# VH-VL binders against DNA-directed RNA polymerase V subunit 5C (NRPE5C): the designs that were tried, part 3

Target 1, 233 residues: DNA-directed RNA polymerase V subunit 5C (NRPE5C), of Arabidopsis thaliana (Mouse-ear cress) (q9m1h8)
Amino acid sequence: MEETMAEEGCCENVESTFDDGTNCISKTEDTGGIESKRFYLARTTAFEMLRDRGYEVNEAELSLTLSEFRSVFGEKPELERLRICVPLRSDPKKKILVVFMGTEPITVKSVRALHIQISNNVGLHAMILVLQSKMNHFAQKALTTFPFTVETFPIEDLLVNITKHIQQPKIEILNKEEKEQLLRKHALEDKQLPYLQEKDSFVRYYGLKKKQVVKITYSKEPVGDFVTYRCII
Key: E = the ipSAE of ESMFold2; O = the ipSAE of OpenDDE; V2 = 0.75 times the mean of E and O plus 0.25 times the DockQ between their complexes.

## First folded at step 1 (VH-VL)

Design e13 (framework fv_ecleralimab)
Fold by ESMFold2-Fast, scan of step 1:
Structure e13 (fold): chain C 233 residues (1-233), chain A 119 residues (1-119), chain B 107 residues (1-107)
Amino acid sequence: as target 1 above (233 residues)
Amino acid sequence: EVQLVESGGGLVKPGGSLRLSCAASGFTFSDYWMHWVRQAPGKGLEWVGHIKSYTDGGTTDYAAPVKGRFTISRDDSKNTLYLQMNSLKTEDTAVYYCTTAEYYGMDVWGQGTLVTVSS
Amino acid sequence: SYELTQPLSVSVALGQTARITCSGDNIGSYSVHWYQQKPGQAPVLVIYYDSDRPSGIPERFSGSNSGNTATLTISRAQAGDEADYYCQVWDSSSDYVFGGGTKLTVL
């Protein structure tokens, strides 16, 4: 628990520091400049997140500059053009779609429209909605009508990558046999696995789900690798 | 079977108080926003207020005519919604329904309970 | 506060199509829900989010919403369709607004 608290505190401190230190006073009168920069930051973070989750991401997208982004998408990017669709490295038939939503309220009507828009996307396995407005609980429940997991992120959560400037751990999801063996070992030693909550920024960044057990490997020089396990609740 | 049952209606004098209850069954009550809607005799439907689920903040909102006089609360352990009505006026005379009016796929209305405010 | 206007009454002959309107400024940008209420009974949701039907509602009931007018259409009207019909929207201010209601008479 102390170890989990230290890790959570570190990630939260880095996030808070970057929010305070990275955010500059915006040019309020230049709405186009502010808008394109916001989408650029969020899209860059989304690509980094997808890479870290094991998706095949073009390195050119990860190294894109703000100037280059504006050359491609303009001062007021079209939301549909910002979408990301990339395959999983381990299984190229499985794809994830990232959809940037507008500032209008997201309703059940909006979710119905999205169903129609993605109906021709073969191999879609997961979806992420980047939000600029709050979803009411009816719209949130309507997301369960998709045949795959749909995650949501307020755009503000993607303006800074919380894993930047810190050592990124290696995340491995245990398979059924590995999970059962670990749980048996802990039961024999009368120990309980530490927990990470679904709402945790770290858990959300890596797209971890309830009941999964993850192996987290930290590289610490010169003492070597540090391994820990967490159950998602 | 999904069901809502209102109770607690009756005759009260102007300036009096009354508490209504709504018992829910057949669905996961704690997940849903709950509403009170009223209907004066021979008139149309009028929204009274709602209470959000705990996960959505558990906050309440009220229609202008009842704001400051009515209080909505819920007890998720008992699957029960409440409406506390204070400083009652003759204009509050109506059948009071509990409902999840905005929810689709589970449209549930109770049978209503009559509140009469008269001397 | 936002206001929805419905005709007081509409008549339809048995087997014909009834159309009940709900008018509001730019109502096409809102999601409209429709309720049926028979005398002495609680309301029943018949159309949600402009055009969708809840389980158990016959295909004869349909809805549309564009511009300043939303419409509930009841095809092949039956005697049992005689009721009061209410439209309803959720304003962005978290205000739930009902129309005044329309009495449908099946002749």
Scores: ipSAE 0.000, ipTM 0.423, lowest interface PAE 13.8, mean pLDDT 80

Design e2 (framework fv_ecleralimab; at its last look DockQ between E and O 0.14; V2 from the best seeds 0.00; counts 0 for: pae O 9.7 > 2, placed apart)
Fold by OpenDDE, look of step 2:
Structure e2 (fold): chain C 233 residues (1-233), chain A 121 residues (1-121), chain B 107 residues (1-107)
Amino acid sequence: as target 1 above (233 residues)
Amino acid sequence: EVQLVESGGGLVKPGGSLRLSCAASGFTFSDAWMHWVRQAPGKGLEWVGHIKSKTDGGTTDYAAPVKGRFTISRDDSKNTLYLQMNSLKTEDTAVYYCTTEGYSYGYFDYWGQGTLVTVSS
Amino acid sequence: SYELTQPLSVSVALGQTARITCSGDNIGSKNVHWYQQKPGQAPVLVIYRDSNRPSGIPERFSGSNSGNTATLTISRAQAGDEADYYCQVWDSSTAYVFGGGTKLTVL
């Protein structure tokens, strides 16, 4: 009966104290910190985007600091708690839902589960999925089964608000009347305007649709403002 | 000074035809959008149609009541606007004004004195 | 078709302020133009693009446009202001649209 003494290898946690007294934040704390920061940035940008699309957004959500975010959601936020649901300012009966997806591959099963989960939400007219993983073709097809438009954003596209770049022009969406007046004034058809592609980051940010026209204002000191118009194609 | 002088108005029978002219001066006629506006006796103003400048494609458009019956044309070499009116109806009885569109903003900045067209049996 | 509605008539005492309204669906999103027409004369542009005066038009004439109503205001009304006034817009469906006109009487 040889008692094989299991040598409990004391994994000496070599606390590599770096000389500068900064505690080696364990790789695990660093990952949590990075993850929470990513969600903070993406969620903030999502609120800004929704505001700029004409949704009702609480200013407190826009002014939330990373520290406050972490205090509320922790270092490992529950994805369901990160969800945003806000109404249109022009029609409070219409709501948009922003859903943060996990790191797991998005499958038809995942989409169906989400569909069931949100089925009780009244007044949803749009949804945004923030993706951290690839969506397969079948899952993409399953998104078309929703009774409203579903947009997808890689989380990386929301880490920076494209509109806050100092060098970015002011973009204004023309209404139908303004578009027609513009076209009349210049004796143009919409196809004769310079274009922005539907995949363009600004187009996606503002949720612009094909055949919409945007006014783009470039500020150039000391010359002043330059205005151009583009049609979404 | 901008001047617009309409001519060609008169009495015509229903189903008849008439051609109006507008002589323009005091501005670059070739660059101007030109319009016809009419006013029935004791009634309000009614847009009839327009012709754009050649630089803007030279296209025409018409109000629904006159569409298919009226034709607007221009001779830039003569600084003259025309309105060919065919298949005239009693409802076409009006003073017809030649007008310019100011800076293509959808308003009429200059008007002629008008010419009377009377459609009567 | 797009339609503009004006009152048939407005009366103003000499030296007082006249206001002529022009109503249309979301007219505030359009540029409104105003014409004066005196008896037996051609129309004259008095306001363009809501609030701009052509050269030669007195400062007594002003325009505003918001919501569903545009307004031509004639301050310090004079006997010579007695005329028909027409509002006008451009519309994508109807092109150039006039109001029915308003007869201004100066008392």
Scores: ipSAE 0.006, ipTM 0.526, lowest interface PAE 9.7, mean pLDDT 87
Fold by ESMFold2-Fast, scan of step 1:
Structure e2 (fold): chain C 233 residues (1-233), chain A 121 residues (1-121), chain B 107 residues (1-107)
Amino acid sequence: as target 1 above (233 residues)
Amino acid sequence: EVQLVESGGGLVKPGGSLRLSCAASGFTFSDAWMHWVRQAPGKGLEWVGHIKSKTDGGTTDYAAPVKGRFTISRDDSKNTLYLQMNSLKTEDTAVYYCTTEGYSYGYFDYWGQGTLVTVSS
Amino acid sequence: SYELTQPLSVSVALGQTARITCSGDNIGSKNVHWYQQKPGQAPVLVIYRDSNRPSGIPERFSGSNSGNTATLTISRAQAGDEADYYCQVWDSSTAYVFGGGTKLTVL
């Protein structure tokens, strides 16, 4: 889905300059730049994603408006100030760091610099890089030198929260006991479960891995709960 | 105090038939998946087949070597599991254990003492 | 069909630690259960779901399961631990699968 990001004022019926109809004004005059709006959208989506993954996110960050963002970070935000570091709700000693990268090509040298920058961050167990440029093959391999998983997202993938365009299902990863019980009760083979692709936006949003089976619960009235299962491939 | 008591074992000729019974007590039999596991003299354990609880459909499944020859059934009113063995082969000689799988756990919680079936000419 | 491989025998000295392995393709993704069988007796469940002990089983018995190998560990081995040990999994294509069994001798 190709979607235009609009944050305030969807459509307003007003008399046009042509004095002969109803015009829809999709936005008010915006005093800020495209750069700050892009970072605002991506950072907001990142916070929502981290909340949905079980991290402790401040409600103020989730409700921040573009105007408030610009008053804090300015029209040309400093990349290091945009960083997000939040603890896991179930274990506050474990933290995730989101790093916003610049427009310069990302090289092995860039990755080494990042190692140095985070060397004293205690409790870091995962990292996300938000990219504005291509990462070459050597830089991608260098990400494996971190002692935890490093995910990358092109910034354009974070300009819209894909989960906001579908109903909010409850996602649960089945442990192997639950998966086995499901298969045994219904005499199923693993290959008979419907699947979600690794590259799927939903899979990437929740950080799901190959071979995991997820229980997806849709809650909608008047039918109530509808449950489905998917295997990640 | 769970108990499983097998009976009906004995000597039978190849091609013959034999019916084993397992009397269960000390748990809610109707909720349990019931299994037969056998062990040839001096050999390892081999799963024979199972019957699911009535609430899980009461369906049966069998290991490949016995499929089509053996039938598992249950009588929940008598707390009894059965194994009907037809077209017996010398390879079926074994101690047959009645086992219970509580609430679809995937393992065998309790075992009977077993009953010996000898298939010999 | 899915297969589990165990060593035929393992020896341990009294008071030492015995380790019995159970190998299978990606067995770490499965739930492994262990049974103890003494001569002339029925099998007894000693470990279920990789590492859990049933009531009445001594804390000396523990289990682990990762990658292609599951392990039953018996610390401070006693004469009464001498028995055959079987691992078992459930597999969607084969159903209930037992390993060939390992004879533990306590010296």
Scores: ipSAE 0.225, ipTM 0.709, lowest interface PAE 4.7, mean pLDDT 84
Fold by ESMFold2, look of step 2:
Parts: structure tokens; sequence; C-alpha cells
Structure e2 (fold): chain C 233 residues (1-233), chain A 121 residues (1-121), chain B 107 residues (1-107)
């Protein structure tokens, strides 16, 4: 679903009235400055996330300032212009698309319309939807009909890049050979490794899938490095 | 050049014992995981067991049909792998190959020519 | 126990392409290795980790692995390719597992 975010009189913010003669306003349209800042922060986080997942991301997008963003996209950016499409560095024929959704509720009909809209985008292997509205259970289920992985992120979850503000260990995703070598050396099965849930913020940030194994290196100077392995469930 | 030379095969009666040796050269024996693989006459390949490098713990593992009867050991000072076979059965009749798994990669890169063990009454 | 299934035999005309299959539950998640064995000789590795060739193996040998089937492909088959071929994996529950072998006949 493609919806215009610049609709006049449509505002999700509510101002309280005060006993000083001020008009009672049920909803107030946000200033263009607030709206553009939200999109800037979310879009910058999305680029950083895609870079960290191994996509080819232009360094200029990672260093873009709010002022520069506003010069290009304006105070009330058009959602269509905010979309991101970048190739996977390891396989440039595979692309990921990031779509900023509008404020209208997302229904099964909205998902089907989106499916049609992207049907001719050659090389898509994944998609991320940045949501400004709730998505009901049936709409969520409809996303599974896409021929590739579709992830959703509420825009609020992208206003801060969690990797910048949380001290975290080094995380390495094991490929098929590395996973087998680990299991073979220790005579283990996948299920004998400690788990990391699919819902974990870092699992979602890196787009990790069930049964993938990650190597986590904790660096605690001067104590030294500690290594653990976890299997995504 | 890597060489693996098995010896000690022969004819033995059921219930008997036999010790196989594999002399290795041309690589760092102590870093390798060493394996025994067997092949009954006219049949396919069957993994028998292995012994890991000392660095990886020096532990052994065995296929179910031979567990408890066969023992794999190594002498890194002599670059020699051993297979002690006890309580032999007629179904143990096979050519026994010594083979390597370099760097624990899960495949067998070097093979000896094998030594025949015949278990018959 | 994890099992690998191979056809008992495959025939190919001289100069044509032979395909030898190795079937196993979710074998695409495993690293598949292939061995060639000629009569009276020890096996030799021809493909490792699905699709890699050791030094000295001609490029007409190739491999693929996805889903429940791995395939060894021998293009431009030569008389010298006539042999038994075994697939092999490591499995966390069963350790090292060989397929039953496939006799390739070059006609």
Amino acid sequence: as target 1 above (233 residues)
Amino acid sequence: EVQLVESGGGLVKPGGSLRLSCAASGFTFSDAWMHWVRQAPGKGLEWVGHIKSKTDGGTTDYAAPVKGRFTISRDDSKNTLYLQMNSLKTEDTAVYYCTTEGYSYGYFDYWGQGTLVTVSS
Amino acid sequence: SYELTQPLSVSVALGQTARITCSGDNIGSKNVHWYQQKPGQAPVLVIYRDSNRPSGIPERFSGSNSGNTATLTISRAQAGDEADYYCQVWDSSTAYVFGGGTKLTVL
C-alpha cells in the first residue's frame, strides 16, 4: 500500500487543552521539522542496518546530516522518494527493498496491493516494511505469500540504532562450513547449543534466521576475550 | 608426497583379534584427524572410526557395528595409526583403508591402498 | 541414523554428460563430498564441500547440492571416468556417512 503522508488535517498527535482560553484540538498536524527528523533517523538506521547485513551502501547515505536530508527531501518527505534499494555485496544480482508505509491501517488488501506493485522489480530477494500503523494478524500472515522474506519494523524501532547505544560483543554469523566444523569438533547437534530467540533485537537487526549459528566474542579488558555460540530459534 | 601404508591384515577366525598399522609420511601427522574406512568385497565404503589430533583432544569415535570391539590409537612420535580389532566377526571381512581428514574439514583427502582382513572359520 | 541413497548404476555415452545423484533428508544443509574408485584401487576425492575440485581433477567434474539432492556432474564423459562413485557427508547424529555407490558405465 502506498499512502500520502502529507495529508492536511490528518494528524495522529493530540494536544491537550489548558484552562487559559486555548482552542480544544483533538489532533494537531505535526510540524514538518518533526516529521522530517523521524524519517531521517529511521532511514539512516536502515542504511546502517543494511550495511551491517552485507549490502552495498553508499557512504554518503551513512554520513548524511539532518540538514542535508531536509535539503534533498524537504520538511514533509514524499514516501516514494524515501525507498531504499541496494544490492547484496556478495551477490549483486540480489537486491533488498525498504518501503516506508503510510499512516493508514495495513490490511490484507494493502498487502496484496503492495505485492502487485513490486511484481516487476527484478532481483528482489528481500523486503523491509517500515510501519507507521498497526498490522493485523491476517495482514501479517499475507506477507508470507511473497516469494521472498518480508520483515517489518515499526518506525519507532528505527529512530535509534541499537548497535550505537548498547555496549555489545563482536557478532559473527557462521556459514554452512563453519557451523558444521564447530558441531563436528565438539560432536554436537544444533539443539545442544544455547539459544537466541528470533525476536531478539539483535537477531532482527541482522535479519538472522532459525538454525543459523552466531559466534559471540565478549571483549572484557583486561580479563580477555570470551567466546560463545548460539543457535537462532 | 603424502603416503599412507597399511599393514597387518590377514586371515583370522571368528572371535579372534588383529592389529592393523598405518605408516604415514609427507605431512604433519600430529595435526591430522586419522580415520579407518572399510570396504567388504563387492560392497561400498563404510566409516569405521577416527582419532582426533592431540590439539583437538585426541578423542576417538566409532561406527555402531564396531563400538566396543575396535580401538583406534596413534603414536605421533612414529607417525603411525593403529586399529586394534577384537571379537572379530565374519561381517568384519573387508579391505581396511587408512585415510586423513586435514584440518577437520569433514572429507577424506588421502587414502592408503588398504589391507585385507578375512574373518572365516 | 542418517542415510544417503544413490542409484546403483548410471550409463552415459562417450562425450555426453553423466549425472549421479545422492539423496538425503535436507542434504542441501550439509557439505557433500564425492569419491571416485576404480577397480582394485583406493578411492580418490573428486569433489568436496558440494562443488569444489581438488588440484588435478578436471573441470568437467562439477557438483551441486540443494534441497534433498546432491548431484555429481561429469561432462564430456571419457572411458577413464568409468568407476564407482560415492557421496559422503558428516551428520551430527551419525557421524561420517557414505552413499551406497553408483557404478558409472561409459558406453
Scores: ipSAE 0.202, ipTM 0.665, lowest interface PAE 5.4, mean pLDDT 85
ESMFold2 (binder alone), look of step 2: mean pLDDT 94; pTM 0.959

Design e3 (framework fv_ecleralimab)
Fold by ESMFold2-Fast, scan of step 1:
Structure e3 (fold): chain C 233 residues (1-233), chain A 122 residues (1-122), chain B 107 residues (1-107)
Amino acid sequence: as target 1 above (233 residues)
Amino acid sequence: EVQLVESGGGLVKPGGSLRLSCAASGFTFSNYWMHWVRQAPGKGLEWVGHIKSKTEGGTTDYAAPVKGRFTISRDDSKNTLYLQMNSLKTEDTAVYYCTTDLWFGEYPFDYWGQGTLVTVSS
Amino acid sequence: SYELTQPLSVSVALGQTARITCSGDNIGSKSVHWYQQKPGQAPVLVIYDDSDRPSGIPERFSGSNSGNTATLTISRAQAGDEADYYCQVWDSSSDYVFGGGTKLTVL
């Protein structure tokens, strides 16, 4: 039931955005309209995701309308202009870069070019690639040559912010002490932590890494909070 | 720069007591968990115990071989870690290292002192 | 109690790749750290969280961890890499556990 309601809400949100005054645009502009809407949705979700991960995000970017987006980037946005580079709130020396990739297949050559492009970016500690095409296995392996974690998201995964659905849980990464206490308690009680796969949409949204332990809080006003814990595998 | 300097090592007879100190500088000592790790001559590394930061309860944990005989304490006003060793055995002969971890990764030892030698013999 | 097993010694020729293993039950579910120790010196962290390098550690050092075995890989070995290497994990029942150490000899 609740899963069905959440899914319907997600679909309605996408439809509402697409109906935002663009239905009077000419046939020639319809293709550009779809492209700019897609980038607008993905970029907005990326900013929301980075904010939720603890990065310093300009509030103006979070409140940007589709019309304002098109005024800045046009109907066919240049990929390099869409890039996001923001610092971590707790440590401004550490920055994350979000790169929007084109529709051509991503190869080892593409990854090597990216190495060169970011060589002057001081303080870069993480990167996200937004994909419109598949990466071959050599390109995937080449991502491991960066001195920091590189995450990839198909652009389709960023068209809707899953955390805005009704019934979305609050997710908190346990610090070293909290994780130790929980694992020690479970060992004494002969319990095992349930697992959550690294590829799961929520895990990817929050940038959770293998071996991290997260506290998941489900809240409903009438019944209160329900807490569970998961280990990322 | 970060420095950890151990002192207090020496020769002690079985059944005796000895107190080690670790003077820390170059970082906010009060925010760090502090550990003792030892190494018997020609042998490997062995964790002895730790003390958490006061923000995290200031609790201590010990390896089974030393539990009940060794006590770890800290003085944040002096940036100093202590190891009180009682009922010493010949098996406690080792170089004792002061180490830190500040969540650089998942429970690694980021910084080490030079060590201080404790010899337990008659 | 949780135990980690390392080979007592490994030899590598100058410029070749050395591999040092660390075996433990389901070690792939744990974060493995690697320390280098030269005679008369304190240990130095060279790899943390399975595969990450601290600032100042050469790219020649890399790590992996899956199943029951973690591996420290040292590419293009240099004379200065000659040392004892220790793996280490944290375990909820045993706290901090070190391997027995591996002596790397660079020929």
Scores: ipSAE 0.000, ipTM 0.500, lowest interface PAE 12.2, mean pLDDT 83

Design e4 (framework fv_ecleralimab)
Fold by ESMFold2-Fast, scan of step 1:
Structure e4 (fold): chain C 233 residues (1-233), chain A 121 residues (1-121), chain B 107 residues (1-107)
Amino acid sequence: as target 1 above (233 residues)
Amino acid sequence: EVQLVESGGGLVKPGGSLRLSCAASGFTFSNAWMHWVRQAPGKGLEWVGHIKSETDGGTTDYAAPVKGRFTISRDDSKNTLYLQMNSLKTEDTAVYYCARDYGDYEYFDYWGQGTLVTVSS
Amino acid sequence: SYELTQPLSVSVALGQTARITCSGDNIGSYNVHWYQQKPGQAPVLVIYYDSDRPSGIPERFSGSNSGNTATLTISRAQAGDEADYYCQVWDSSTEYVFGGGTKLTVL
């Protein structure tokens, strides 16, 4: 069922959005289904994330309005119709799939059903599950049976794009050669680099993994570019 | 430690009804998905249906041959699983096993000893 | 409707290796579980999630699963291994599916 966010303090705007839909006294800006608005916001943020990760995203999806979304998907969207499947711009044979899960608890059986549903999807390189319910330990372990990385996001984490309204640095994942070159120049171990927590919102947004080294470039005129490096822990 | 004990089996005529019970002990029954699996004399195992834990929605699912005729329920206060069998057919003749799917594992880690249901005129 | 096929019977000599197969379309994408059933007794789980053993099951029991065939392997077969063996998967359309069972005879 719908719950307040498991992690407190993540985004107060998300909690306000849910409260607005249940308040009988205060009129919300959007009429109609709270469900369709949640899916619209989460799906829009998902497309923006995928674009920022280097996937080929249709501009029409990024500019879709709530009214247009509702005309296509209705007030209670069918979850399978919400799915996103887009290719990586640098390697079109690698695709990512975003799956919107329902409100019932996600179990090993749920993950198993997903295995079968995607069995004919050739070229799938990564998957994101958008969750409306908690996943038990066995379901979490079952995600490791996919031959690619599966990320999960509580739907409330996608109701707002955290990269909006702030100065956005350029984030680049260093490949093995670039990482070794950096360590050679500075004579540093991975553990000696400044850290960025894997639970951090930006780390999750860009899909960064533990032990990866990222180059963060801040562009600011007239001061110029500032470059820093972080190891994900 | 873990025990599942079925009861309620017997002889019934086609079109009749029977209610099976499964008494569970040695684990937190309310957390388990519980199943009924049957086996006709000299034949293989056949899944009948299950009931999810209340935490997972308490919903039921049934194999096609029994849909609409059988109802699975549970009483977590008594640690008991039930199978209400209506409109019984001769092909429902089988040993009925209570089985545990503890925490939604996809497999049955503990089974009862079974109770025989014979549907015959 | 998803189906699992097992041979009706397999014979093995004492101390030799028995292999019981379970065939299904793309069964390698499924999690396969195996049960042992002796006459007059309830089934006992012997392998789960393709290759894991429950506590108390000898290391002589092992499993594999790839492509269209899952296999239960019983090394150094003993008289007490004589039983019916069932494979089982979970499928989104049919839920819990059992194979027809294989009678293992130890000679």
Scores: ipSAE 0.007, ipTM 0.424, lowest interface PAE 10.9, mean pLDDT 82

Design e5 (framework fv_ecleralimab)
Fold by ESMFold2-Fast, scan of step 1:
Structure e5 (fold): chain C 233 residues (1-233), chain A 122 residues (1-122), chain B 107 residues (1-107)
Amino acid sequence: as target 1 above (233 residues)
Amino acid sequence: EVQLVESGGGLVKPGGSLRLSCAASGFTFSDYAMHWVRQAPGKGLEWVGHIKSKTDGGTTDYAAPVKGRFTISRDDSKNTLYLQMNSLKTEDTAVYYCTTGYDFWSGYSDYWGQGTLVTVSS
Amino acid sequence: SYELTQPLSVSVALGQTARITCSGDNIGTKSVHWYQQKPGQAPVLVIYDDSDRPSGIPERFSGSNSGNTATLTISRAQAGDEADYYCQAWDSSTAYVFGGGTKLTVL
């Protein structure tokens, strides 16, 4: 009952391909073109996500076309070349690293290799792994050995930027003082605020954590702004 | 039935050397990282060092008190783990256990040998 | 050097709940394992990966791990639970780390 990314599901969202029945079988079955397009979409979404989280992102990366991407990385990109490492705008000493993983199963050995590869990367304060395969229980636990938060995203979750396809409200994370003032003012406990689930796609996109309180503003027009608060569960 | 059997313990003088062996059976020895853990009489457990499986690079790591004096090795063809102890000190007196590490980073020691006593005294 | 701290001893009345703590900086970001050792015997794994039980370990044994403290909980304590208990974790700078051990006495 889980929503899976099947070929049938994709075809349903595309009303009809106008080249349907005119394409050669070889073009429809182009594995190399599919792979580079998948990495292009996921990397573009990752940059947009990092920009929205407050990281310094080069505008050239955000405006890169598929053709330009293929000119730089080829039809079968090298995974290490796809990596993103950008600083936080508010504190350039803090960096985030995005690592694209291959289709091979991710094991404790894979996580150990990451530890070795990043050992000389000073200022790293967060990491995101883009997954194309399942992680076993031990590999998942091994992610806790990093001295910072490591998030994982199945690559299929990054093929579409959710913020571009639906009207997203403005999100502001309250700091400790702001959260305490709000809770005192309204005589509320954290769990008495309306909730957003940790597994929610929006929560994952912004990297929100349990117990954070967020201010949500709905409206593009300053007149008629609707403000609400949510606690992440 | 998994078994780990340590041997080679005994009485040795300070500055001396001793080699411990651990014979493994009942599991695919070559797939496991292996550890040496010691326990001085009446004291707690102390990690000595480990050796990774060949597929994980076969590398060794040691606790600070034994680094440079102890060497861990393995012979996968004989399903045997070794601990070579050089320049022994009285504070090395302990029961030495051979134990498995299921995986390196999040590994727990699910199988332990009976231990072998090493006594360092004049 | 990463260090795990345990209380030297804990006492529990027969049938009551014992709690043994293991403290370490950001230990909640690590996997914690617990071993039981009776006099003259090799250690026995009783909890692995914070809260999982090996086959043959009674459901009375449970574990948790968050923030700076991991806890081994033994409910409905029995005389046979008297033993030394050790926590263990892996750390990138130190590798395998054991706590100092806690002697559990069942009164």
Scores: ipSAE 0.000, ipTM 0.401, lowest interface PAE 16.8, mean pLDDT 79

